# VH-VL binders against Uncharacterized protein ycf23 (ycf23): the designs that were tried, part 5

Target 1, 265 residues: Uncharacterized protein ycf23 (ycf23), of Porphyra purpurea (Red seaweed) (Ulva purpurea) (p51373)
Amino acid sequence: MTISSKISSDFDKQSALKVITGLNNFNIPQIKQMALASEIAKVTYLDIVADTDIIKEVESVSKIPICVSAVKSKELLKCQKTGVNILEIGNYDCFYEQGRLFHSEEIKLISKETRNLLPHATLCVTLPHILKIEEQVKLASDLQRIGIDMIQTEGKSTSISKTDHLSGMIQKSASTFSSTYTVSSKIRLPIISASGISSLTSPIAFLYGASGIGIGSNIRRLQDIGSMVIYIYEVQAAISSNHNIQQNINHSIQSSKISHQLIPY
Key: E = the ipSAE of ESMFold2; O = the ipSAE of OpenDDE; V2 = 0.75 times the mean of E and O plus 0.25 times the DockQ between their complexes.

## First folded at step 1 (VH-VL)

Design n3 (framework fv_necitumumab; at its last look DockQ between E and O 0.04; V2 from the best seeds 0.00; counts 0 for: pae E 14.5 > 2, placed apart)
Fold by ESMFold2, look of step 2:
Structure n3 (fold): chain C 265 residues (1-265), chain A 122 residues (1-122), chain B 107 residues (1-107)
Amino acid sequence: as target 1 above (265 residues)
Amino acid sequence: QVQLQESGPGLVKPSQTLSLTCTVSGGSISSDDYYWSWIRQPPGKGLEWIGYIYHSGSTDYNPSLKSRVTMSVDTSKNQFSLKVNSVTAADTAVYYCARGYLDEYYYGMDVWGQGTLVTVSS
Amino acid sequence: EIVMTQSPATLSLSPGERATLSCRASQSVSTYLAWYQQKPGQAPRLLIYGASNRATGIPARFSGSGSGTDFTLTISSLEPEDFAVYYCQQRYDWPLTFGGGTKAEIK
């Protein structure tokens, strides 16, 4: 039970960034553009639907580490046989729009089967936002015991009437931040915050205990690789600035203690 | 209103297999919202959780019983079943079937059958 | 597995008195604790879930409290029908385990 060496460094630094193409995205030209943009920007890894043809298409243009997502263990197994060793049960948003819900026992069953079939793969599981916070904590604890390597949080989809784009981004992300904060205080697994994360909101995820973030819909809306790369750079700059701010706070605390020690009486 | 009813033999000889069936009425066993459990209570003693089954056939069993216990579901009959192999006098108990909410361990088991006494003796 | 210990084993009380039943877990179970009532010859009935929430149809005289390892069921004023056995059950980790029970009986 280990996190793949291809991605572990960025998680250890609390700077991991994945680009999510989506479980309902089979648009190969768009996925290849997202893969190229992700490689240029040196994104930690790309998360695509569990489809062996799409894996081959991405590998034809990029060396970026690939994660595959599905809600069925057999689809993950089929993709692992091609050499992909980072796998996810989750990214449920497209199913919620269709009225399909995922609950704790179903996710535990899929997770147990996947871990049994793939004892050495890196496994991530998304906590459904439809669960109450205390239920998400319980599920995360159960998943840790099952041997899952990472947890992803997600936010609620809502119909938002907005006059301010900043307020709308915060509202879309509030649920995933609440989940990240609460779950990170109770379990020891790395946490990925996703759903509506942007350059503005990404530092909040890390302050709340995330080791990484997932971005997708804001990139998918862009029509060219250049725009995608610029968007990703903005997110990475926000992550890097947050790290520098934390180090400056720690340095200020340590300098204050040293200054008091050096002042003679 | 959902109701559960246990059925099966009241007397089983040692080393034989105990078989019980729980019939669900007023609701569907195929609901994604619920799981279905067996619990037992030896005469004059406390309650012991045996296991649960989800309508897909997926199960978890109490480790102390796992080697001897099998549960199954028949969605066409709206029933789920328990088998306990190689029974001894220690398996004499009132056996209950019960329902719980799948998505939260938090809520407990809210609907119980009336229970059926199974005696293991020669 | 998580061991649930109930005390006292027996409460001898009169109708109208306050009953306090204790349940202790060998490890933290957060608030994932249920209380059941069992009358002679009957199946258990869910009283309390989530340590403090009354199940549907349960009278207000029943209340639960606690978190972590120590839990209490309180019956504010005992009615004749409340003389029964009470079980706690942790629902935090598998296997789900019950306490040994507390019998409430007429003094």
Scores: ipSAE 0.000, ipTM 0.434, lowest interface PAE 14.5, mean pLDDT 83
Fold by OpenDDE, look of step 2:
Structure n3 (fold): chain C 265 residues (1-265), chain A 122 residues (1-122), chain B 107 residues (1-107)
Amino acid sequence: as target 1 above (265 residues)
Amino acid sequence: QVQLQESGPGLVKPSQTLSLTCTVSGGSISSDDYYWSWIRQPPGKGLEWIGYIYHSGSTDYNPSLKSRVTMSVDTSKNQFSLKVNSVTAADTAVYYCARGYLDEYYYGMDVWGQGTLVTVSS
Amino acid sequence: EIVMTQSPATLSLSPGERATLSCRASQSVSTYLAWYQQKPGQAPRLLIYGASNRATGIPARFSGSGSGTDFTLTISSLEPEDFAVYYCQQRYDWPLTFGGGTKAEIK
């Protein structure tokens, strides 16, 4: 139930970075590459499919905190025994292509069951983008009441061609940010913004209320550890740069307010 | 084939503790796929869920009985148990143990014991 | 808790007739609804899970339908062995709760 100090700290600093290997990714060599890259880049935590064998493989190459994702409570229960850091109900993107949709009631049931069986686990739940914003807010509120520890938002997937990749990513990120902004205004839980996140869009997520960001699709396209690390560095650099800018702006605003108060009428 | 069998005293005095054990055969209680429940049925009445226990020891009880109910599991004996404290006549019922399915398809409680009648009487 | 209400309390029919049993939830339980059959002196037997899925070994004459708050168990043609009490049960939230039951009796 208690988020680890490191992860919590990153949330508070709005610098948390989650690397998502994919719920349907069983490519162990690739996952290990991503895990090692994540370790090198010192990301906040790695998200992998809820599989005990894969967990072992990841642990063999990385000490980074591990999040496992599934849509079945029993899968998460199995993984909890291994000592993983976060259990996530979500990352449904692979199911959408198969026509499998997850509705609020089902998610709530799985969440309640999981929390009930694992009262001390750190639980994350993804809000499906197929839900209307109002439905997402309602679900998030319900999940908060259930005792979920953090929420992940996702964007609507659009048909992205190679030529429309950037446009598609921006569009997807816009959806993600809308969800993040609206949900964050209604709940107190940390929110991870996942879909459409890149070095370009990652700073924006935090402006819209995200506690952390998740990156997946782009890093999965890379074929070597070096490239993966560089990509992660780019995202981290973008986040840091944005924080510096925001700090400067905030300082200027505070200074101006003080000056205004000192002006006699 | 998995089978469940309840055992324990059929008669309990008021204010005493009702104690029952469910023995699982034909399968392991340590399966991650199931939760193990107790359900009771007063004579001529409907079914009331009492609570469940997971093989790890995690439990949840019906709020109506929570203050008086305790469940335990013994994986070495392939058994799980129910205790109900401070019983009254209202606790007279047939008590069933059952296996609940932990799956997204939600099979419900697919295996039941035969039930054991517990009568609370002075 | 979620309250499950079954109707009618008693259903009197003859063998060969169609039986329709209703179950209503006080709030949406999606499709996480199970039906049980209980004969005198026996434990309940799972008939339907997930609102519409027959459990293993259950005859085709049994069918379940519904979603949200309203559910129906249908026995297309009653056999003599089908005269029993039927319970619906929600598995959407804890605590699990059962309906009051419908007794199918022979006319």
Scores: ipSAE 0.129, ipTM 0.671, lowest interface PAE 3.2, mean pLDDT 90
Fold by ESMFold2-Fast, scan of step 1:
Structure n3 (fold): chain C 265 residues (1-265), chain A 122 residues (1-122), chain B 107 residues (1-107)
Amino acid sequence: as target 1 above (265 residues)
Amino acid sequence: QVQLQESGPGLVKPSQTLSLTCTVSGGSISSDDYYWSWIRQPPGKGLEWIGYIYHSGSTDYNPSLKSRVTMSVDTSKNQFSLKVNSVTAADTAVYYCARGYLDEYYYGMDVWGQGTLVTVSS
Amino acid sequence: EIVMTQSPATLSLSPGERATLSCRASQSVSTYLAWYQQKPGQAPRLLIYGASNRATGIPARFSGSGSGTDFTLTISSLEPEDFAVYYCQQRYDWPLTFGGGTKAEIK
């Protein structure tokens, strides 16, 4: 029960990036555009709806590793039969819009069943933002015992104030970052930070303990492949800039033999 | 409607392997919606879940029996089977096959076979 | 494994009386609990799923309640055909486990 070799390197470097097309997105032209943009930008992997025809469409335009998302073990099992071995239980956003909530007990049951049916697949499970932070930590601990390979944190959809755009952007990501920080301090599993992640906020996710980030709505709203590629490049550049800054700080500390004084968050 | 029917020997000698088959009619065993279980009931006692199989061949077994039991599925015959190795008198029971829903955990087992009595005796 | 304990082991009542059967889990099973009825020589029949939902074709006199560790099956007014053994089953975790059963017998 290990993370797939196709994506593990980026997780080890704390630089994993996935593009999320959406659990309820069956728009083949849009999904293919996102897959092409992901291929051009060389993202770590693509997270798509658990649909075997859509998997084939994506494979026709991209060699990027594919993850499929669903909330039912049988849907994940169907997709695994096509050769896809990165599977996610989540993303729940579309169900919240329908008034459907997921509680810890139900998520554990789906996770146990999926792991039993697919003992060697790479499994990711999304922690619902509707759970209190303490409940998310307990669920993550339970999922670790079940043998889940990685956790995804999510945040609430928040209206961005037009009178204070910067504060609104940071606030939107706050719940995701709080969850990521708290969970990462208590469990050993790699964490994907998603919901409200942008080029501005993506470096913060890694500072809070994430091994990767997921971007969804900010890519899905774009109209063309070129715009998607540029946005992905901006996110990658922000991640790289943070890494380069850390390298320069480490070099300076080593050269001068002084203690590192920076607050990690 | 869907029906399940158990078949196999009524008498098995100690230390031998018990083999049972469940035939599904009125529905497909290769349906993605269901998993298929074996349950047993010793005379005058309660119910014990043995294990399940999905049509892909994926299984999970009761840990108390895991070292001695194997399930298999034959989708071309619309059947699934149970083998219990190294049987003893404690394995004497009525054996039932039953259907459960995949991903519908709060549901129960809604369709059962009539049961087949297996006696382990010399 | 989760241990399911049913009480009483035997319940002696007359037709028309109310029956209350108890099922307790060794740890929380939320609402992932089913009740089955078994008549002599027959396979179990699903009565209640999800702790409180009647299965298709089950008479309204049967009702289930409870969550977590404590569950109850109630038969509001016993019919002659209701004298049987009743089993609870937790569906929260593998392996699936059943209670030891409660036998409802005529007084």
Scores: ipSAE 0.179, ipTM 0.644, lowest interface PAE 3.9, mean pLDDT 86
ESMFold2 (binder alone), look of step 2: mean pLDDT 90; pTM 0.925

Design n4 (framework fv_necitumumab)
Fold by ESMFold2-Fast, scan of step 1:
Structure n4 (fold): chain C 265 residues (1-265), chain A 121 residues (1-121), chain B 107 residues (1-107)
Amino acid sequence: as target 1 above (265 residues)
Amino acid sequence: QVQLQESGPGLVKPSQTLSLTCTVSGDSISSGDYYWSWIRQPPGKGLEWIGYIFYSGSTDYNPSLKSRVTMSVDTSKNQFSLKVNSVTAADTAVYYCAREFYGSDTYFDYWGQGTLVTVSS
Amino acid sequence: EIVMTQSPATLSLSPGERATLSCRASQSVDSYLAWYQQKPGQAPRLLIYDASKRATGIPARFSGSGSGTDFTLTISSLEPEDFAVYYCQQYDSWPITFGGGTKAEIK
């Protein structure tokens, strides 16, 4: 498996951060604002709709690596022709609302087709939250055999209009973390945790085995570049804090072993 | 509508290079919607996949033939070509060009009529 | 590489009879299996892909089934034009490989 050299360093450090503009988002002014905020904050990469005109617009304001997302190999292929080599099959939430469900066999077929068409591109595939955990593990294993480079876990979409935003975010995060932990324990592919991720929940994703996180709706709801940059900085600070805490835990464990070795009985 | 047509010498001497061209009509190679393959069939035997090429020039070859095979594409003429180096009698076969079906992995929905290449002195 | 074995090598039947052709893979190819028909002097013609999906223009009498390592092509009632050589092809693992073929001939 190989991840693009443009983004691999942050994945190796288990600190990758992508900003997701959305598979169904064609709002060029908003996408450009998100791209500019991402450039200022130096995120690992951007995940945008698979559209060649939007790629050009993003490239005009940002040097951050671009990933394009789609559910059809044809759309990914067209974007790769413009020089984009980080591709994702996923972000199914918008299709679930349209009554369109993606199950394991269809995802495997799209993934095999895309890998065959693009043998050397970095490919990420999202595991549908509608699959039982055991099915997600089997799908991830099958994707690994196909040659997929990384997987993304997603959370459950909320259908309750009266649910508080915070309650909805917690519910999505719990679903994503459960999937991330279980898949990570069985599969060796790098994992991106995406749905329901915020500065509050970001550290938990990495503790559960993620190599990176994706943030989408929390950025898309903001109205200006400054607010977007501040939010990204908060997420990055939380990620950095997690890395420092993990180092301290490892040191404490080592210290405990030494102290036990000093006890003669 | 979509048609593929092989062309090239029908006789090649041992140790020389076999060269074939496939001309595509009814579809544009430069559209990037399909991969394009060569497949051969020795007289009285089965089919053997040789390799594929994409409009960008990206190729992959059957490992059994990789050291001797090169494919190239000319989008301005809507053609792609095959070269097999250092041929022997074992390379005598009908050579087909084919289109890999869009929307799936490597299987072939349109084939050329085939051209027989005999390796003989 | 995955070895594809077809059986029988030759199938002798009369028009109107049901034909059953087998294809076995040396390891699982999931459902990534295609079937082709080849008449003497002609290029192969795609019949079935994804083990069971009929290609455009292929008559309903042709059907495919199976998954994993064992696959079947069925012709429900042979027409005179169906007497040909049939090949299976896997596209689960690289490189792609073809079976040795089954010749369907008039009894």
Scores: ipSAE 0.007, ipTM 0.416, lowest interface PAE 11.0, mean pLDDT 83

Design n5 (framework fv_necitumumab)
Fold by ESMFold2-Fast, scan of step 1:
Structure n5 (fold): chain C 265 residues (1-265), chain A 122 residues (1-122), chain B 107 residues (1-107)
Amino acid sequence: as target 1 above (265 residues)
Amino acid sequence: QVQLQESGPGLVKPSQTLSLTCTVSGGSISSGEYYWSWIRQPPGKGLEWIGYIYYTGSTDYNPSLKSRVTMSVDTSKNQFSLKVNSVTAADTAVYYCATLPDYYEGSGFDYWGQGTLVTVSS
Amino acid sequence: EIVMTQSPATLSLSPGERATLSCRASQSISSYLAWYQQKPGQAPRLLIYDASDRATGIPARFSGSGSGTDFTLTISSLEPEDFAVYYCQQRESWPFTFGGGTKAEIK
């Protein structure tokens, strides 16, 4: 029905940040490192595989709110019984590599079933990048009608330069930003922009209408907790700088309007 | 291995309610593995999906049946049931119960009961 | 609703021949298609799911192909027990719908 009070403040401020360990990631040592780095950096929440043992492991090192991701209603229900009430249908990337595709009707059916099973949980649904943009907008509208609380946009795989990692990252995030912009202009649900997000690209996601961002692959490739914390701090600094700049601009505009306002008589 | 068995009256009069039960063995309804489904086949014709129920009681029905269908589940007896109200001769068919896995597991009905013939006649 | 059309309605072949059965959807169903075999007096038996994956215990002579709107079930070499009615079914959209069937019969 509503976004969990544990994370809603950051969404209202358009500054939500989640760390994504991955829907198919069962590497407990790595997940615990990412959880500990997230706890140190005080991210908004963690997005982990829907596994009750992994939930316990994460809770042993972190107090950050937990979201679990799955494509099966029964896995989400099992995790909700342990006390987790932020749930996601999505993070389809691992299935695309296996040749498994997800289309609108399948996602609506899983979403409707999950909402019926868990009427009060916070539900996020990922929009597949394989859908044309007009299909993504229609799916988002249908999900809003079902009672989904937020949506996540994902990026599609594109050919990237092997020698220029920055331009490759920008290209990878371009489809996510395009989807975020188009969907946010048509739908009122909060949007999380994921895929290709870095300190350099994260402010753009919010400018394109996101209320939050997700970071995954850029953290999963790092070798130690310290490097992960530094990376998260860089992303958070970029978000804060964008927020402060926007607020300063809004204040200046408002001050200008007040000082130049005409008396009605 | 999951096994399904239909049971219920073979003859129903027009305007009455047809009631069928499917008994599940070799698996548990409360496991959440399947959507528990009913499919019918009029004599000499093709297959028509009626609806399904999940162990929590959540249902979806074929709109063509015009609010005449209800399904229920009894996890303590490991059974699920179908009721079709206001039956007519058009409801004469072999009724099958069947399992449908989550979308991730596949598009088809995995296990079927043997089927039970229901004749609607005065 | 999505309408599933199977062709031909009847396929007359001899044992040992290759059978090709077609199924067309009125709109794209991606790969969310299953194939069933039904013999007289018996329940349908799942052969293929997700357009091309064989169900447990199904012989290798059965194969499925296709995506979007056009799908094919192929039996590479017909055995006597393969003469039956075959149905396709989509799981893209509610209500789930079946084709009208193709009857494979001995010449």
Scores: ipSAE 0.007, ipTM 0.465, lowest interface PAE 10.9, mean pLDDT 84

Design n6 (framework fv_necitumumab)
Fold by ESMFold2-Fast, scan of step 1:
Structure n6 (fold): chain C 265 residues (1-265), chain A 120 residues (1-120), chain B 107 residues (1-107)
Amino acid sequence: as target 1 above (265 residues)
Amino acid sequence: QVQLQESGPGLVKPSQTLSLTCTVSGGSIDSGDYYWSWIRQPPGKGLEWIGYIYDSGSTDYNPSLKSRVTMSVDTSKNQFSLKVNSVTAADTAVYYCARHLEYWDAFDYWGQGTLVTVSS
Amino acid sequence: EIVMTQSPATLSLSPGERATLSCRASQSVSYYLAWYQQKPGQAPRLLIYDASTRATGIPARFSGSGSGTDFTLTISSLEPEDFAVYYCQQYTDYPLTFGGGTKAEIK
């Protein structure tokens, strides 16, 4: 299937940006602040918990397209009934903290159930970072056959650099970039890179084959709407400034067939 | 080059468990680059996919056989194995182990096949 | 499950002739289709994957075409060693399924 017409233009331009409030975030005041900041900055879409009351709250302050995230097909179906047609199976971070892991078989089952229940919805599925890169590619291939419309890559936390938080942020995004690049080289589905992404690292995601990026924790940590808007503007500026570089690198990779040289060691 | 070789008993009695092992040479299962499958072919008939396994132990099985089939992997021996429980005459077939093409579910290398007859 | 139907069941031709083998899926498999050759007493050998991509070491006389539900394997000029059974296989959905086979035999 194709991606929703509400967001497809930004994906086609390799400039899609979503703000992620979190699938375990039920803080309505914070979610509304993030939604209003997203509306002001005109992000591509907002990714929120699969909750019908929160959807209504977001719609009261923003006209930005809404994506809802869940790990159960019935929760997504319930939200789709309110008019939301962008759905995601993913955002596993909170479950990892609870000791709950997601493997390929379970994700494929949920994806098949969700596509069967919602034949025409735009579906995104997150590839778990706990899978080896080869398993993530195989899962992405299987999801493409199921009819999933886009893939989200996530990254591992790392504590390698404890003395430099900037290095830590870059390292966190490295696994997401490795997955993005490898999946992008093997699969035709659009990819969102979502873990460890900031204004500093966002251009790299597009360089590695992403069609969009997701930002979450860096926005959630901010205290006011103005700060959120400014941060989103910084991310958007970083994306825009690197469009020509991304295109040139893609052409170089295709002509020389040296795709794997861009993977961080 | 990569070679796969099946091994196991050629005769199994009805109701017992059929156990086969595939030994891989010229390549490593623990590299994580490939998936590995079992496929069978009853005498004079076509091919039937049984299931696959990855080096992590992750598996998927043909629904027609899922209740009776278990696959396992032993990366230290570079082997993966198939068990089919409660066999009947319908399980008589040549059993092949095969490697998936990288990232796809087509099969680029096959073992020579081993005939298993289910008979008393 | 997706049912794969091959036709004809048997194809009788002479060396040097063109062989055309058909494979049809009960529902769309996009281009996720492979072709195999099997000789008596031997394991199948991969010929074509992704409907039209020739596997490593396979002679140029073998070609695949098609997408969706209708696929063709063509052997442009039969060599004596090409007389074998040919199977198609879809890998769009699980379980993976094979066609019933087409036997190419000498006329």
Scores: ipSAE 0.007, ipTM 0.469, lowest interface PAE 12.2, mean pLDDT 84

Design n7 (framework fv_necitumumab)
Fold by ESMFold2-Fast, scan of step 1:
Structure n7 (fold): chain C 265 residues (1-265), chain A 124 residues (1-124), chain B 107 residues (1-107)
Amino acid sequence: as target 1 above (265 residues)
Amino acid sequence: QVQLQESGPGLVKPSQTLSLTCTVSGGSISSYDYYWSWIRQPPGKGLEWIGYISYSGSTDYNPSLKSRVTMSVDTSKNQFSLKVNSVTAADTAVYYCAKGEDFYLSGYYAMDYWGQGTLVTVSS
Amino acid sequence: EIVMTQSPATLSLSPGERATLSCRASQSVGSYLAWYQQKPGQAPRLLIYYASNRATGIPARFSGSGSGTDFTLTISSLEPEDFAVYYCQQRSDWPPTFGGGTKAEIK
């Protein structure tokens, strides 16, 4: 039930930020650029593909804590043996693109197997956006019972939209925020909001009950380390600039009891 | 054991649509764990991946061919098909269908079962 | 897309000799590389997956090694049936891409 001491402080402050290189991304030059940008910006941790060669490459350029993502317990075990102790079951976006769906029973089975193999590792599990909200809540409850340490919510995978890229990002984040709010109201685990998170939407994730956020596609599309650093700074600044607004909203919610109408789910 | 067999016309005229079908035996085409692919090989050249289709009908295509290619699946016949629109001489090739497996479920994504291939010549 | 480059294009050897075939990726593919053998008039056959694992039924004389961008297929002692074209294929990124092939031919 405990989050790794390497990242727990930022989660306790409800300000955790991870950079996601992608569970199907093996582009070492790009991953190293993202790792260096993350080191410069002092993000909480990196979320990379479960690959022992890529772990070594990232460790050669960055001291930022590493999380590895996979959907198979054996891949996570292999990476844990190299010293990585923050592990994630998910991100499912690349599998949805391939026509592969993940349902609650399969995720619970993988999670049980992984926890049994790795009793002391920090484990995060992604809740599939394809599940109805009530099914996501039930799955999160079951994962809490299994001993999972944190939950990640995701937005709907976006096929190429006839509207612009910004509209697609907003649509993704709406799905993620709905899930984050509902799950956070029903479970005790820290929640990371990912998919569709940008400088425009990141402050809202924390308002909806997240302890952290993940940024992926918005940084992966950038061409150089300087642009990546600037983008991360923009996300961090948006979170910081919203500090007083969130405190004022929380105070109003407590004093007026209007949270149900203010933040619909 | 899974077996695949291509079928379709051996000759297609320029600007027409090439249509090929792959018949699967020894396994279900509607299995969640499998991806059904088309690969082609022009005479004396290397292999080019065209696209895949999943059990749900979800497709991904090689970006170089995406505007001209469609794949479909017929679960009742245990078949999947390829259509290439507006063919030219550059589309002359042996066309293979193949079974691939999910990256994390099988521990690899490789094409472990292939059809024997069918030669398609684009000529008037 | 990731570009795969195989060398040499043609490898001329005698039966019993060791063959070493190279495959280089334009960017890292981790260990997500497969090797295929293709004989004239036949479909490709999977030899090696995940850089170093032999596929079912493949003789022990075939071995794969490497990671990242540099990969090698080794045939420890060539048999007459091993003279064929060999292709590498990456699967770390979509779409999967193949190398141009190496033809192993009798000297």
Scores: ipSAE 0.005, ipTM 0.406, lowest interface PAE 12.3, mean pLDDT 82

